# VH-VL binders against Thrombospondin-4-B (thbs4b), part 22

Target 1, 176 residues: Thrombospondin-4-B (thbs4b), of Danio rerio (Zebrafish) (Brachydanio rerio) (q8jgw0r23to198)
Amino acid sequence: ESTVYNLLTSPDCLPDLLHGGLAEQGVTELYILTTFRIQPGTGNTIFSLYNPRDNSKYFEFSVFGKANKAILRYLRRDGRMSAVTFNKLNLADGEKHRLLFHLKGLEVGHPGGFPHSQGALPVPGVELHLDCRLVETLRDLPAVFNGLNNHQAVELKTMQGKAQEGLEELKLAYGD
Short names: E, the ipSAE of ESMFold2; O, the ipSAE of OpenDDE; V2, 0.75 times the mean of E and O plus 0.25 times the DockQ between their complexes.

## First folded at step 16 (VH-VL; framework fv_iscalimab)

Design x2 (from w1 with heavy chain D56S N57K; at its last look DockQ between E and O 0.77; V2 from the best seeds 0.00; counts 0 for: pae E 4.0 > 2)
Fold by ESMFold2, look of step 16:
Structure x2 (fold): chain C 176 residues (1-176), chain A 121 residues (1-121), chain B 112 residues (1-112)
Amino acid sequence: as target 1 above (176 residues)
Amino acid sequence: QVQLVESGGGVVQPGRSLRLSCAASGFTFSDYAMHWVRQAPGKGLEWVAEIWYDGSKKYHADSVKGRFTISRDNSKITLYLQMNSLRTEDTAVYYCARELEWSYDYYMDVWGQGTLVTVSS
Amino acid sequence: DIVMTQSPLSLTVTPGEPASISCRSSQSLLYDNGYNYLDWYLQKPGQSPQVLISLGSNRASGVPDRFSGSGSGTDFTLKISRVEAEDVGVYYCMQGTQWPYTFGPGTKVDIR
């Protein structure tokens, strides 16, 4: 069974999920799907999960308009910011592109106890697929998907201006 | 150390041609759009041309269209400006500049020292 | 082409006092992505230009916080809250919304 949230129409579901809801449901894998079209010349941020109080980025994907680049910025579990640059990915070409972020190794909380031994631990990480092709594997999991405390505000920002018309899909899915 | 160094300036007569070069170092040249900007003696800045990272798109100011051509050779890490049919009003210091792009923000963050082109009879 | 104008064209300021420079464009600098592409550059005497502000208000790396930019559409302002001797030079606005890109005529800032 799969659960799918359309973040373009229901972004208010994110606080519950990100403030521990995913871990409480036992979610170990998460998918973020986005479909977009960006015209050449000027880039945009496809989406950003950010703290509105200080504008820090928990998980943000941006596409450059002139350089053949995209960039993923995220907060690591150790509190440090990380950025991954994707060279040779010209996504601002006026064509439809689909990205899938496959987040793996989300840890399930174990109230009051020691970690359970359940065999080999899954390797936490993110796989990024562009147009059905794996283009990046990160051996790190953004902290935002492993639970924010209740004092860490989070909001979703998407493409700005008239470019918003080119953001066709932004979904969060888990389950099967 | 990010650096841009222009060369190829000099004194030429009207109607002749000159090619400027801009040697880049300290960064991955093929990842950046590049510009030429000029400044006539005692005057303000005038944008001249832009070329995208792979040379696929080129843009020129109206004052130089059809006479000047921006180009790049990413294997030689060099930006060029071919200036044909030079006129006295083309007399200026010519700067090359690198464009920093950060998502939707861009500006010319690194400039060369400039090379002087004097067009006079 | 988008015509850029600046006011004043020359400004003499007592050290430690504020300065304000206006930039106007002949048409809106709002691009389809929702941002206004107006940059401010400073050319100090004998030097190449250097960027101060992008997108009307974003300070570039290493630019002191006494420089601030504001405005939208066709009207933009650069403010220097407390002018120092090192701030002497010519200040240019430039639009990057539409090719060909265009600079304003410059504002020469001197100290008394």
Scores: ipSAE 0.235, ipTM 0.713, lowest interface PAE 4.0, mean pLDDT 86
Fold by OpenDDE, look of step 16:
Formats: sequence, C-alpha cells, structure tokens
Structure x2 (fold): chain C 176 residues (1-176), chain A 121 residues (1-121), chain B 112 residues (1-112)
Amino acid sequence: as target 1 above (176 residues)
Amino acid sequence: QVQLVESGGGVVQPGRSLRLSCAASGFTFSDYAMHWVRQAPGKGLEWVAEIWYDGSKKYHADSVKGRFTISRDNSKITLYLQMNSLRTEDTAVYYCARELEWSYDYYMDVWGQGTLVTVSS
Amino acid sequence: DIVMTQSPLSLTVTPGEPASISCRSSQSLLYDNGYNYLDWYLQKPGQSPQVLISLGSNRASGVPDRFSGSGSGTDFTLKISRVEAEDVGVYYCMQGTQWPYTFGPGTKVDIR
C-alpha cells in the first residue's frame, strides 16, 4: 500500500512527516514527483524546503534558463550546504517536464537524524529522473529527510505568481 | 578574482570594420550569458547585444542589427563583437558584462573597464 | 521596443538627506513568471556601471541597505535613505523583460 501527498494542496503535511512521521512509519524510500513548465529565457525555483525562522534552505531545486542548467541545493548531515549542478537539461524550453526524485536509504529512528539501524540498510542516495531518464545519482541524502529536530521549523515554497500555473504537480509518495 | 577585460578599440573611418574582444577570468565562462553595452561620450548607457552560455541564442539592438554580431569562444574564454559598416554614431566606450543568473533573477553583475571605439573621418 | 524614462534627470542632494528617482516604462515590465525585470545601475565618475537593484526591489550583494527599490508594472522608484558622498554618479534603470533591453536616460546625482 502506497501513500501519496499532494504538496500543492496539502503542504501542511510536511512538518509532521519530517519531524518523525516518516520514521515512525518505517519509511526507507521516498519519491518526490514534480511536473512543470518553465518559459524560455527564464528560470525559477520549482520548490524549496526551508526554515521560515531564518530562511535557511533544507532542500531546493532551481532551474536556470539562460545557463541551461538546474541546481539541487540541500543541507547535509554535517550541517554544510551542498549544491549539485545538472547541465544541459533543457528544462526552460517552454515544454512540460517531469522530474522524479527517488530518495533511498532513509534512516528509521528518532527525529533529528538518530537512526535505529536494523539489519543491512541500503546505501543512502538520491536518483534524479527527467522524463523517465536517469540523469544523476547522488551518493548522499539531504539531512531534512532523515528527520528534523523539534526546534527546526520547515515549510514548503513553490513557484510564485503566474509561474505557479506552470507547476502542475508536486507529490510526495512512499510505501509498497 | 572575477574579471573582464575588453580590447580591440581604436580609431577607424566610417564604413570600416572592427572586432572587439572581452577576455574573462576567475569564473566558469561557459556557464554565463554575456552582454555588450556601449556609452557614447557624455551620453547614457545603451544595450548592444546578448549571447547565451553556449551561443545558442543571440540578441542585438536594432541600432546595430545587420552590422554587429556578438559571438563567443568558450574554449578561449573570450567574448567578441564583430562591428561592420561602422558609423560615427557608433563612437562609444564598449563594455562587456556578465549576466548573473539566480533562478528567476538575472542581472549584469560584473563589468569590464571598457574599450573606446572612435569612428571619424 | 520598450521606452524607458527617468525623472528627474539631475538631482543635487545634501549629504544625509534622502533621494528619490523615478523610472517609467512604455510597457509593463511584469513578465509571465510574475516578476518585474527592472534593474538599477550606478555609474560612479570615471568607473564602469555597477548593479544596485534587480527585479525592481532585490538589493544586489554588497549593496548598502540605504538603497531600496519599489514599484511594479510601468512605474518604479529608487530611494536612497541617506545620501553619502560615495553615492555620486549617474543612476540608470534598465528593463530586462524583453529584447532588446533598454536603459533609461540616466539621473545624475550630485552632492551640495
């Protein structure tokens, strides 16, 4: 049985999930699916998980049209920010694009990244699929998906204004 | 240190051609769109041309269309402006500028010192 | 082409006093993505231009907080809360909503 959250209509579900909800449910793999259009010659941040108290970023995906690239920014477990650049993706061409983030090896345990390891766990990582094509594999996992401490607030920011009409889908899913 | 250095300016007669160069350093040149902006003596700024990171898109002001061509060689980390059929009104300091793109936000964040082109008979 | 205008064309300000410059466009600068692509640049005497504001109100990195931009559509304003000697120069607005990009005529700011 799979669980799917529509983050465009129910973004308020994220705090509970990231403050231990996923861990309590024993979730080890997570999927983030997004469908969007970016106009030629422009760019935008498709979505961003951030701390509203200080505007620090946890997990953010942005498209850069004139440079024909995208960047995934995320907070690592060591407290530092990482940036992964995807070149020549052609995401800002006015066409519909579908991205799938497959997060693997989520730790089950206490909020704040204190895992309760049971048996052999898969190597943590993120696979990025563009229109059904694997474009990148990261041997790292954003800290936010391993659980936030109770003092760490989180909110979702999506494309704003007229550009939001171009964000057709943003879903979080897990389960069998 | 991020830097842009223009060269190729000088004095030419009307109808002649000139090619300007802009040498970039201190950053990944191929990741940025580039611009030419000119300023006639004692006048304001005028946008001249833009070229995307890989040269796939080029835009020119109407005042120079058909005469000027922006180009780049990423292997040489150099931006060019080929100027043909020069006119006296083309007399100006020519600046190259880098466009910084931050997702939905982009602007010219780095400018060269400019090179002077004088068109006179 | 989008025609840009500025007012005033020249301004003399006493140090410590505020300054305000208006920029208008012949067409709306609101792009389809919901942002206004209006930049403010400063050219100090004998120097190359430098960016101050992007998207009408975003202060560029390293720009003092005494500079602020506001407005939307066709009417924009640059404000300096307390003018300093280093703020002397010519201020230009530029639209980046559509090609060709176009600058305003510039506003010269001097100090008494």
Scores: ipSAE 0.343, ipTM 0.768, lowest interface PAE 1.5, mean pLDDT 91
ESMFold2 (binder alone), look of step 16: mean pLDDT 94; pTM 0.958

Design x3 (from w1 with heavy chain D56S N57K, light chain G96Y; at its last look DockQ between E and O 0.57; V2 from the best seeds 0.00; counts 0 for: pae E 8.0 > 2)
Fold by ESMFold2, look of step 16:
Structure x3 (fold): chain C 176 residues (1-176), chain A 121 residues (1-121), chain B 112 residues (1-112)
Amino acid sequence: as target 1 above (176 residues)
Amino acid sequence: QVQLVESGGGVVQPGRSLRLSCAASGFTFSDYAMHWVRQAPGKGLEWVAEIWYDGSKKYHADSVKGRFTISRDNSKITLYLQMNSLRTEDTAVYYCARELEWSYDYYMDVWGQGTLVTVSS
Amino acid sequence: DIVMTQSPLSLTVTPGEPASISCRSSQSLLYDNGYNYLDWYLQKPGQSPQVLISLGSNRASGVPDRFSGSGSGTDFTLKISRVEAEDVGVYYCMQYTQWPYTFGPGTKVDIR
């Protein structure tokens, strides 16, 4: 019983999910799948979950146009910003690529900590798969997926300009 | 501390060769594209060459193409500029610079102090 | 090659007063991803160049808020809201939309 949102056609679902909707449904794991094509030398931000009021980044994945690099930027649960550089991901090569983010250990339900009513404590983390291969494991979970308060606006930004047509999929899924 | 130090400049006659070196420290050299930029005495800046992080792409200004070759040795953490068939117009201070790349942006964020090349009869 | 021009080529400013420098390119610097690939660099007397602004308007790390960049396409402006003594030097714009990268001729900013 899985739930899948197409964020390219239904982005309006995203604020409700991030403002408590995931927690209300008891979601502890989340998948983000993106499929894109970027021409050599043209780098892009594939997607960004950001605060439109101050332009701060909650969760952003960007591809370098001429280096074999990509960067994941995100807001940590402690309020600090982190950046993870992937020095050997050649994604701006004109070919189709699929990235899957598997987010685990989402905190749910009640203010003041992890819920323990369901048994073992979830282990927070993010696994990144590129073209069906695991390429990175983070032991940290972006704060945006544990819920935003009502004063933290959020919007989705994707690839800009004429390159926008190279973004074929951006989906958010949970359940099993 | 991120640092770039150029060396190899000097006085040479036209038609001769020099090799400039740029020693890097304080960062993972193989993650960055690198540049050479020059400045003739009393003149503005002129971009000379770029090399990508792994050496796979090299670009040169038209004024030096065929005469100058940018290169790097990531194991020695050093950038080079081989300058052949030097002309008096090549007289300049030569700077090496590191390129900081973000997905949609890049700029030369760290520069060396430069090394002077004088080409004179 | 893309030709870059700057205006004025020189200006003298009383400390605390604003300054404005224009940069024009022979071709549009607006790339397909929606960004303008134009940097501003400052070279203080006796020093190596340092970056101030990237993408026409993005302030580099550690650069004071009194510096701002604006413009798009072929016309760009660097503004200094209150010139300080440490701001003296030569300001260069540079396009990096295509190789070869090219600098403007520079604008010398001096204090009275």
Scores: ipSAE 0.020, ipTM 0.588, lowest interface PAE 8.0, mean pLDDT 84
Fold by OpenDDE, look of step 16:
Structure x3 (fold): chain C 176 residues (1-176), chain A 121 residues (1-121), chain B 112 residues (1-112)
Amino acid sequence: as target 1 above (176 residues)
Amino acid sequence: QVQLVESGGGVVQPGRSLRLSCAASGFTFSDYAMHWVRQAPGKGLEWVAEIWYDGSKKYHADSVKGRFTISRDNSKITLYLQMNSLRTEDTAVYYCARELEWSYDYYMDVWGQGTLVTVSS
Amino acid sequence: DIVMTQSPLSLTVTPGEPASISCRSSQSLLYDNGYNYLDWYLQKPGQSPQVLISLGSNRASGVPDRFSGSGSGTDFTLKISRVEAEDVGVYYCMQYTQWPYTFGPGTKVDIR
């Protein structure tokens, strides 16, 4: 059974999921699918998970059109910010593009919680697919997807203004 | 320290050619679009040309099209402006500038000190 | 080409008083992505230009909060809440919505 959340229409589902909901459901792999259109020679932040209390970033994907690149910024488990640059990505050409983030090796449970399985967990990482093509693999996992503390607020920010019309899809999915 | 340094300016006669250089330092040159902007003596700023990070796109002002060519050598961390068929109206201080890109935000955040080109008979 | 204009072309202000510079474009600078591609630059005497405002209203890093940009479409304004001696120079607006990029004629700001 697969579960899909439309984050454009139901962004309020994220806090519960990230504050233990995913772990409680035994989710070890997560998919984020986004479809968007960006005007030539421009860029935008497609989406951002952030703390509304201090505007700190958890997970953010931005396109830089003139530099022909994208950057994934995320909070690491060690508390530091990381930025991964994806070069030579034609994402700001006026065409529709679909990106898939495949997050693997999510930790299930809390330190005092119950293990999901006795099996070996896959190596934590993120795969980025552009229009059905694997373009990058990260051997790291954003901390936000391993669960937030109750005092860590989270909200979703998407493309703003007219650019928001260019964001056609933003979904979070997990399960079989 | 981020820095741009223009060179190659001088006095030339009309119809002659000149090549300006802009040496960059302190940043990853190949990640940035670059611009030439000129300023005639006692006049305002005039955009001259732009080149994208990998040279894949070039844009020139109509006033210089067919005569000037912007280029770059990322291995040498240098921006160039080839100026042919120079005219007296091309007399100006020529600035190179780095374009900083913040996703949807763009601006020229670093400028050189400029190099003077004087075209006179 | 987009034609940029500025008013006034020159302004003399008493230190501590506010200043306002208008910039107008012949075409809308509001791009499809919802942002206005208009920058403000300051060229101090004997110096290279420096950015003050981007996207019409975003203050660049290190720029004092006495500087502010506003406007949308074809009409933009740069305001200095309290002019200081170090603010003397020529202010330029620049559109970068489309090529060629074009500057306004500049506004010379001096202090009384």
Scores: ipSAE 0.165, ipTM 0.729, lowest interface PAE 2.3, mean pLDDT 91
ESMFold2 (binder alone), look of step 16: mean pLDDT 94; pTM 0.954

Design x4 (from w1 with heavy chain D56S N57K, light chain Y31H; at its last look DockQ between E and O 0.55; V2 from the best seeds 0.00; counts 0 for: pae O 3.0 > 2)
Fold by OpenDDE, look of step 16:
Structure x4 (fold): chain C 176 residues (1-176), chain A 121 residues (1-121), chain B 112 residues (1-112)
Amino acid sequence: as target 1 above (176 residues)
Amino acid sequence: QVQLVESGGGVVQPGRSLRLSCAASGFTFSDYAMHWVRQAPGKGLEWVAEIWYDGSKKYHADSVKGRFTISRDNSKITLYLQMNSLRTEDTAVYYCARELEWSYDYYMDVWGQGTLVTVSS
Amino acid sequence: DIVMTQSPLSLTVTPGEPASISCRSSQSLLHDNGYNYLDWYLQKPGQSPQVLISLGSNRASGVPDRFSGSGSGTDFTLKISRVEAEDVGVYYCMQGTQWPYTFGPGTKVDIR
């Protein structure tokens, strides 16, 4: 059985999930699916997980139209920020695009990223699929998905303005 | 350090041609859109042209359309402005500028020192 | 083309006092993506222009917080809460909502 959250309609589900809900449910793999349309020559931040108290970023995906690239920014487990650049993706061409983030190797434990021993676990990482094509594999996992401490607040920010009409889908899914 | 250096300016007669260059350094040139902006002596700024990171899109001000052409050679890390059929009103300091793109935000964050073009008979 | 205007065209301010510059566009600068592409640039004497504000109200990196931008649509304002000697120069607004980009005529700011 799979669980799917529509983050466009129920973004308030994220705090509980990221403050131990995923770990409590034994989730080791997570999927984030987004469908969007960006106008040519424009760009936008498709979605962002951030701390509303200081506006620090946990996990953010942005499209840059004039540079024809996208950037995934995320907080690493070591407390530093990482940025992965995707060049020549043509995401700001006025066409509909579907991105799938497949997060693997989530640690099961209590909030704060302390893993519970479960034997052989998959290597943590993120696979990015664009329109059914694997475009990148990261051998790293954003810290936010391994659990937040109680003092770490989190909110979801999605594409705003008239361009918000271009964000058709944002779902978080796990199960099995 | 990030730097833009214009060259190619000088004194020319009306009707002549001139090509300006802008040498970039300190950043990945091919990731940025570039602009030319000019300023006549004692006057304000005037946008001249823009070119996208790979040259796929070019835009020109009406005042220079058909006469000026912006281009770039990413292998040489250089921006160009070919100026044909020069007029006295084209006399100006010409600046090249880098456009910083932050998702939905765009602005010219790095400017050269400019090169002077004087068109006079 | 979008025509940009500024007022005043010149301003003399006593150090420590506030300053305000208005910029108007002949058309709305609200882009289809929901943002107003209005920049403020400062050109200090003998120097190249430098960016102060983007998107009408977004202060660029390294820009002191005494600078602020506001407005939407066709009316925009740049404010300096406490003018300093280093703020002397010509201030330009520029629209980047549609090509061709166009600058305002500039506002010269001097210190009394």
Scores: ipSAE 0.554, ipTM 0.840, lowest interface PAE 0.9, mean pLDDT 92
Fold by ESMFold2, look of step 16:
Structure x4 (fold): chain C 176 residues (1-176), chain A 121 residues (1-121), chain B 112 residues (1-112)
Amino acid sequence: as target 1 above (176 residues)
Amino acid sequence: QVQLVESGGGVVQPGRSLRLSCAASGFTFSDYAMHWVRQAPGKGLEWVAEIWYDGSKKYHADSVKGRFTISRDNSKITLYLQMNSLRTEDTAVYYCARELEWSYDYYMDVWGQGTLVTVSS
Amino acid sequence: DIVMTQSPLSLTVTPGEPASISCRSSQSLLHDNGYNYLDWYLQKPGQSPQVLISLGSNRASGVPDRFSGSGSGTDFTLKISRVEAEDVGVYYCMQGTQWPYTFGPGTKVDIR
């Protein structure tokens, strides 16, 4: 059994999921899939999970327009911001690209199940796949996916302007 | 210490050619797009040309298109402007400028001191 | 080509008082990616130009917070909340939305 949200049409699911809903459902792995096309010279933010009160970024992916670069920005569990720059990641070439974030090691609790030490636990982190190829592994899970407190607002922002027609897909998926 | 130094300016007759150079130092030249911008005596700024970090794309102002060619040699850490068929209206101080790009933002963050080109009979 | 205009072309300001410079473009500067590529540059007397503002409102590194930019589309404004003697020079807006990039004619700012 799996759940898939189309974030382009129904982004309002995100606050409940990120304010504890993922843990309540026992979610240990999460997938964010995006399909987009960016013309040369037209850098953009593909998506951003952000706090609308102060514009701080929980988890944001942006693509350079002129250089073969992209940036992932996120809030770490220790409260510090991190930025990972991808050199040689040519995404602003006018072609369709598919990007998959595979988030692993989300915290889970069982009300009466097996002890947490049964078998090997997933290593917390994020794998980034571009066009079916692993291009990055982060060893820590961005804080937003382990739950926000009630004072941390969250919204989704995507590509802006007429260029938003190049954002064909943005989905969040998880299973049971 | 990031620095850009233009050279190759001088006095030339209309119809002749000049080649300007811009020597870069203090940064990784091959990571940056570069521009030429000119300023006629007593006048405002006019954008002339851009070249991308690897030389793959070049753009020129309509006033110089077909006559001027921007180029770069990343191994020599130098930007060039080849100026052919010069006209009196090309008389100006020519600046080279580095473009800083960060995500979708870009602007000319470092400029040279300029080199004077005078085109007169 | 996008034609850029500025007003006023000359401005004399009492030290410590605010100043405002308008920049207008012949076409919208709103890029397909949703950003307005309007930069502001200052050329102090005898110096090369230096950037103040990108994307209409983003201050460049090291630029004092008394400088602010606003606007969208075809109309943009640079404000100096308290003009200082070091702010004397010519202010240029420039569009980077489409090639060829183009500058405005400049606004000369003097202190009285």
Scores: ipSAE 0.478, ipTM 0.793, lowest interface PAE 2.1, mean pLDDT 88
ESMFold2 (binder alone), look of step 16: mean pLDDT 95; pTM 0.962
ESMFold2, look of step 18: ipSAE 0.404; ipTM 0.769
ESMFold2 (binder alone), look of step 18: mean pLDDT 95; pTM 0.960
OpenDDE, look of step 18: ipSAE 0.081; ipTM 0.684

Design x5 (from w1 with heavy chain D56S N57K L100T D105N; at its last look DockQ between E and O 0.64; V2 from the best seeds 0.00; counts 0 for: pae E 8.6 > 2)
Fold by ESMFold2, look of step 16:
Structure x5 (fold): chain C 176 residues (1-176), chain A 121 residues (1-121), chain B 112 residues (1-112)
Amino acid sequence: as target 1 above (176 residues)
Amino acid sequence: QVQLVESGGGVVQPGRSLRLSCAASGFTFSDYAMHWVRQAPGKGLEWVAEIWYDGSKKYHADSVKGRFTISRDNSKITLYLQMNSLRTEDTAVYYCARETEWSYNYYMDVWGQGTLVTVSS
Amino acid sequence: DIVMTQSPLSLTVTPGEPASISCRSSQSLLYDNGYNYLDWYLQKPGQSPQVLISLGSNRASGVPDRFSGSGSGTDFTLKISRVEAEDVGVYYCMQGTQWPYTFGPGTKVDIR
């Protein structure tokens, strides 16, 4: 009972999912998996969910080869932007890397009731795994995954140019 | 808000040394790569040096390699340019500039007012 | 080093009329990540430079839409659809594709 979208081949599913589709299906956990290779010396945006009308960012992960860091940027539910900086995270090294985002506690379309043994409410947040190692835990959930209104456009941007061949997969998955 | 302020310019004789400082405020300095750019009187802009956010990498223009050294102190929120063996052709206004923190769209988005260095005998 | 050239080196325009500035590089500015690292800066009289355009065509925040950039590889153009008095100054293109970074010689824009 799982759903997997290959965003490299079917990216046009995202607007419907983010404009209420996840809520309609009662999704409370979401996985974003990407596998990539970036050459040394500069970086790229691995992926970005953004508003194409004003270029504002809902949820974006970028690698800074010149600065030898990576940054996760996201729009918080209170409307402020947040950034998590990973210093000395050398991902633009020409080697394959796998990044997994595990988003928990989505509030839209929450299933009713928990069993007594599972009576604690889910804690919203994001766990980030890099090459099978947990590298960050956020106690905040990006606003884009709680639903966009009809005036908030959204588009997926991925790696550009010759580097596109280094983006081997980008998937979105959930168990409902 | 975001601000860069250069200091340390002045008149010096050829062969002498001078150290420029650039005080930063209004942003998290340690998140940004920094540059020095100079402009000789009546001339165009010339890139001088870059330093990465943590100081791990430094790059210099060929015209200043071996004589100038870019550095930073993130605890003092300050960028430096040590200028040794100064020549008359080093006479210029020196600007410090902040590079954006984008992964792919690098440019100098904030500039200081500049400080004048005059090298004359 | 990548040599940058600009044409014209100077121009005078009547307020409200268009202006166009060309920039050429001695080698391609298209980097392996698919972006052209060509920026445009404006230095107004007595001021520090300010960015107008990045990546050949991306308007920086707060820059009026009368400014536009185009081009790829070795040939780039900055256009001002209607020149205003505040647009007076020297326009520089700069490549950021490889160290050392290099600027063009500048194009001085004046009004009549």
Scores: ipSAE 0.012, ipTM 0.584, lowest interface PAE 8.6, mean pLDDT 84
Fold by OpenDDE, look of step 16:
Structure x5 (fold): chain C 176 residues (1-176), chain A 121 residues (1-121), chain B 112 residues (1-112)
Amino acid sequence: as target 1 above (176 residues)
Amino acid sequence: QVQLVESGGGVVQPGRSLRLSCAASGFTFSDYAMHWVRQAPGKGLEWVAEIWYDGSKKYHADSVKGRFTISRDNSKITLYLQMNSLRTEDTAVYYCARETEWSYNYYMDVWGQGTLVTVSS
Amino acid sequence: DIVMTQSPLSLTVTPGEPASISCRSSQSLLYDNGYNYLDWYLQKPGQSPQVLISLGSNRASGVPDRFSGSGSGTDFTLKISRVEAEDVGVYYCMQGTQWPYTFGPGTKVDIR
């Protein structure tokens, strides 16, 4: 059985999930699906998980039209920020695009990095699919999805204004 | 250190050609759109041209269309402005500028010191 | 082409006093993505232009908080809460919503 959260309508579900909810449910794989349209010659941050207390970023995906690229920024488990650049994706061409983030190897355990030792766990990583094509594989996992401490606040920011009309879908899913 | 340095300016007669260069350093040049902006002596700023990161898109002001051409060589980390059929009104300091790379923000965040082009008989 | 205008064209301010510059466009600068691509640049005497404000109200990195931008559509304003000697120069608004990009005529700010 699969569970799907519509983050556009229910963004308030994220704190509970990221503060141990996923771990409690034994989630080891997570999917983030987004469908959007970016106008030619421009860009935007499609979505961002961040700490509202200090505006620090946990997980953010941005499109740069004039550079024809996208950047995924995320907080690593070692406390440093990482940025992955995806070149020549053609995401800002006025067309509708679907992105799928497949996060694998999530740790099951207590928030703050105390996972339960399970047998053969998959190698942690993120696969990025664009319009049904695998475009990148990261051998790393954003810290935010392995659980936040109770003192770490989290909120979701999405495209604003008219650009929000172009963000048709933002879902988080897990399960069978 | 991020830096842009213009060169190629000088004194030319009307009808002649001149090519300006802008050498970039301190950043990944091929990731950024670039601009030329000029300023006639004692006058305001005038946008001249823009080129995208890979040269796939170019835009020119009407005042220079058909005469000026913006280009770039990413392997040389250099921006160019080919100026043909120069006119006296083209006399100006020419600046190259980098367009910022901040999500939906697109503004000129780095400028060179400019190079002077004087068109006179 | 979008025509940009500024007012006043010149301004003399006593240090510590506020200043306000208006910029208007011949058509709306609101792009399809919901943002106004209106920049403010300052050119200090003998220097190259430098950005102050982007998207009408976003202060650029390193820009003092005494500078602020506001407005939307066709009417924009740059404000300096307390003018300092280092703020002397010519201020330009520029629209980046439509090609060709166009600058305002500039506003010269001097200290009394």
Scores: ipSAE 0.219, ipTM 0.728, lowest interface PAE 2.0, mean pLDDT 91
ESMFold2 (binder alone), look of step 16: mean pLDDT 94; pTM 0.956

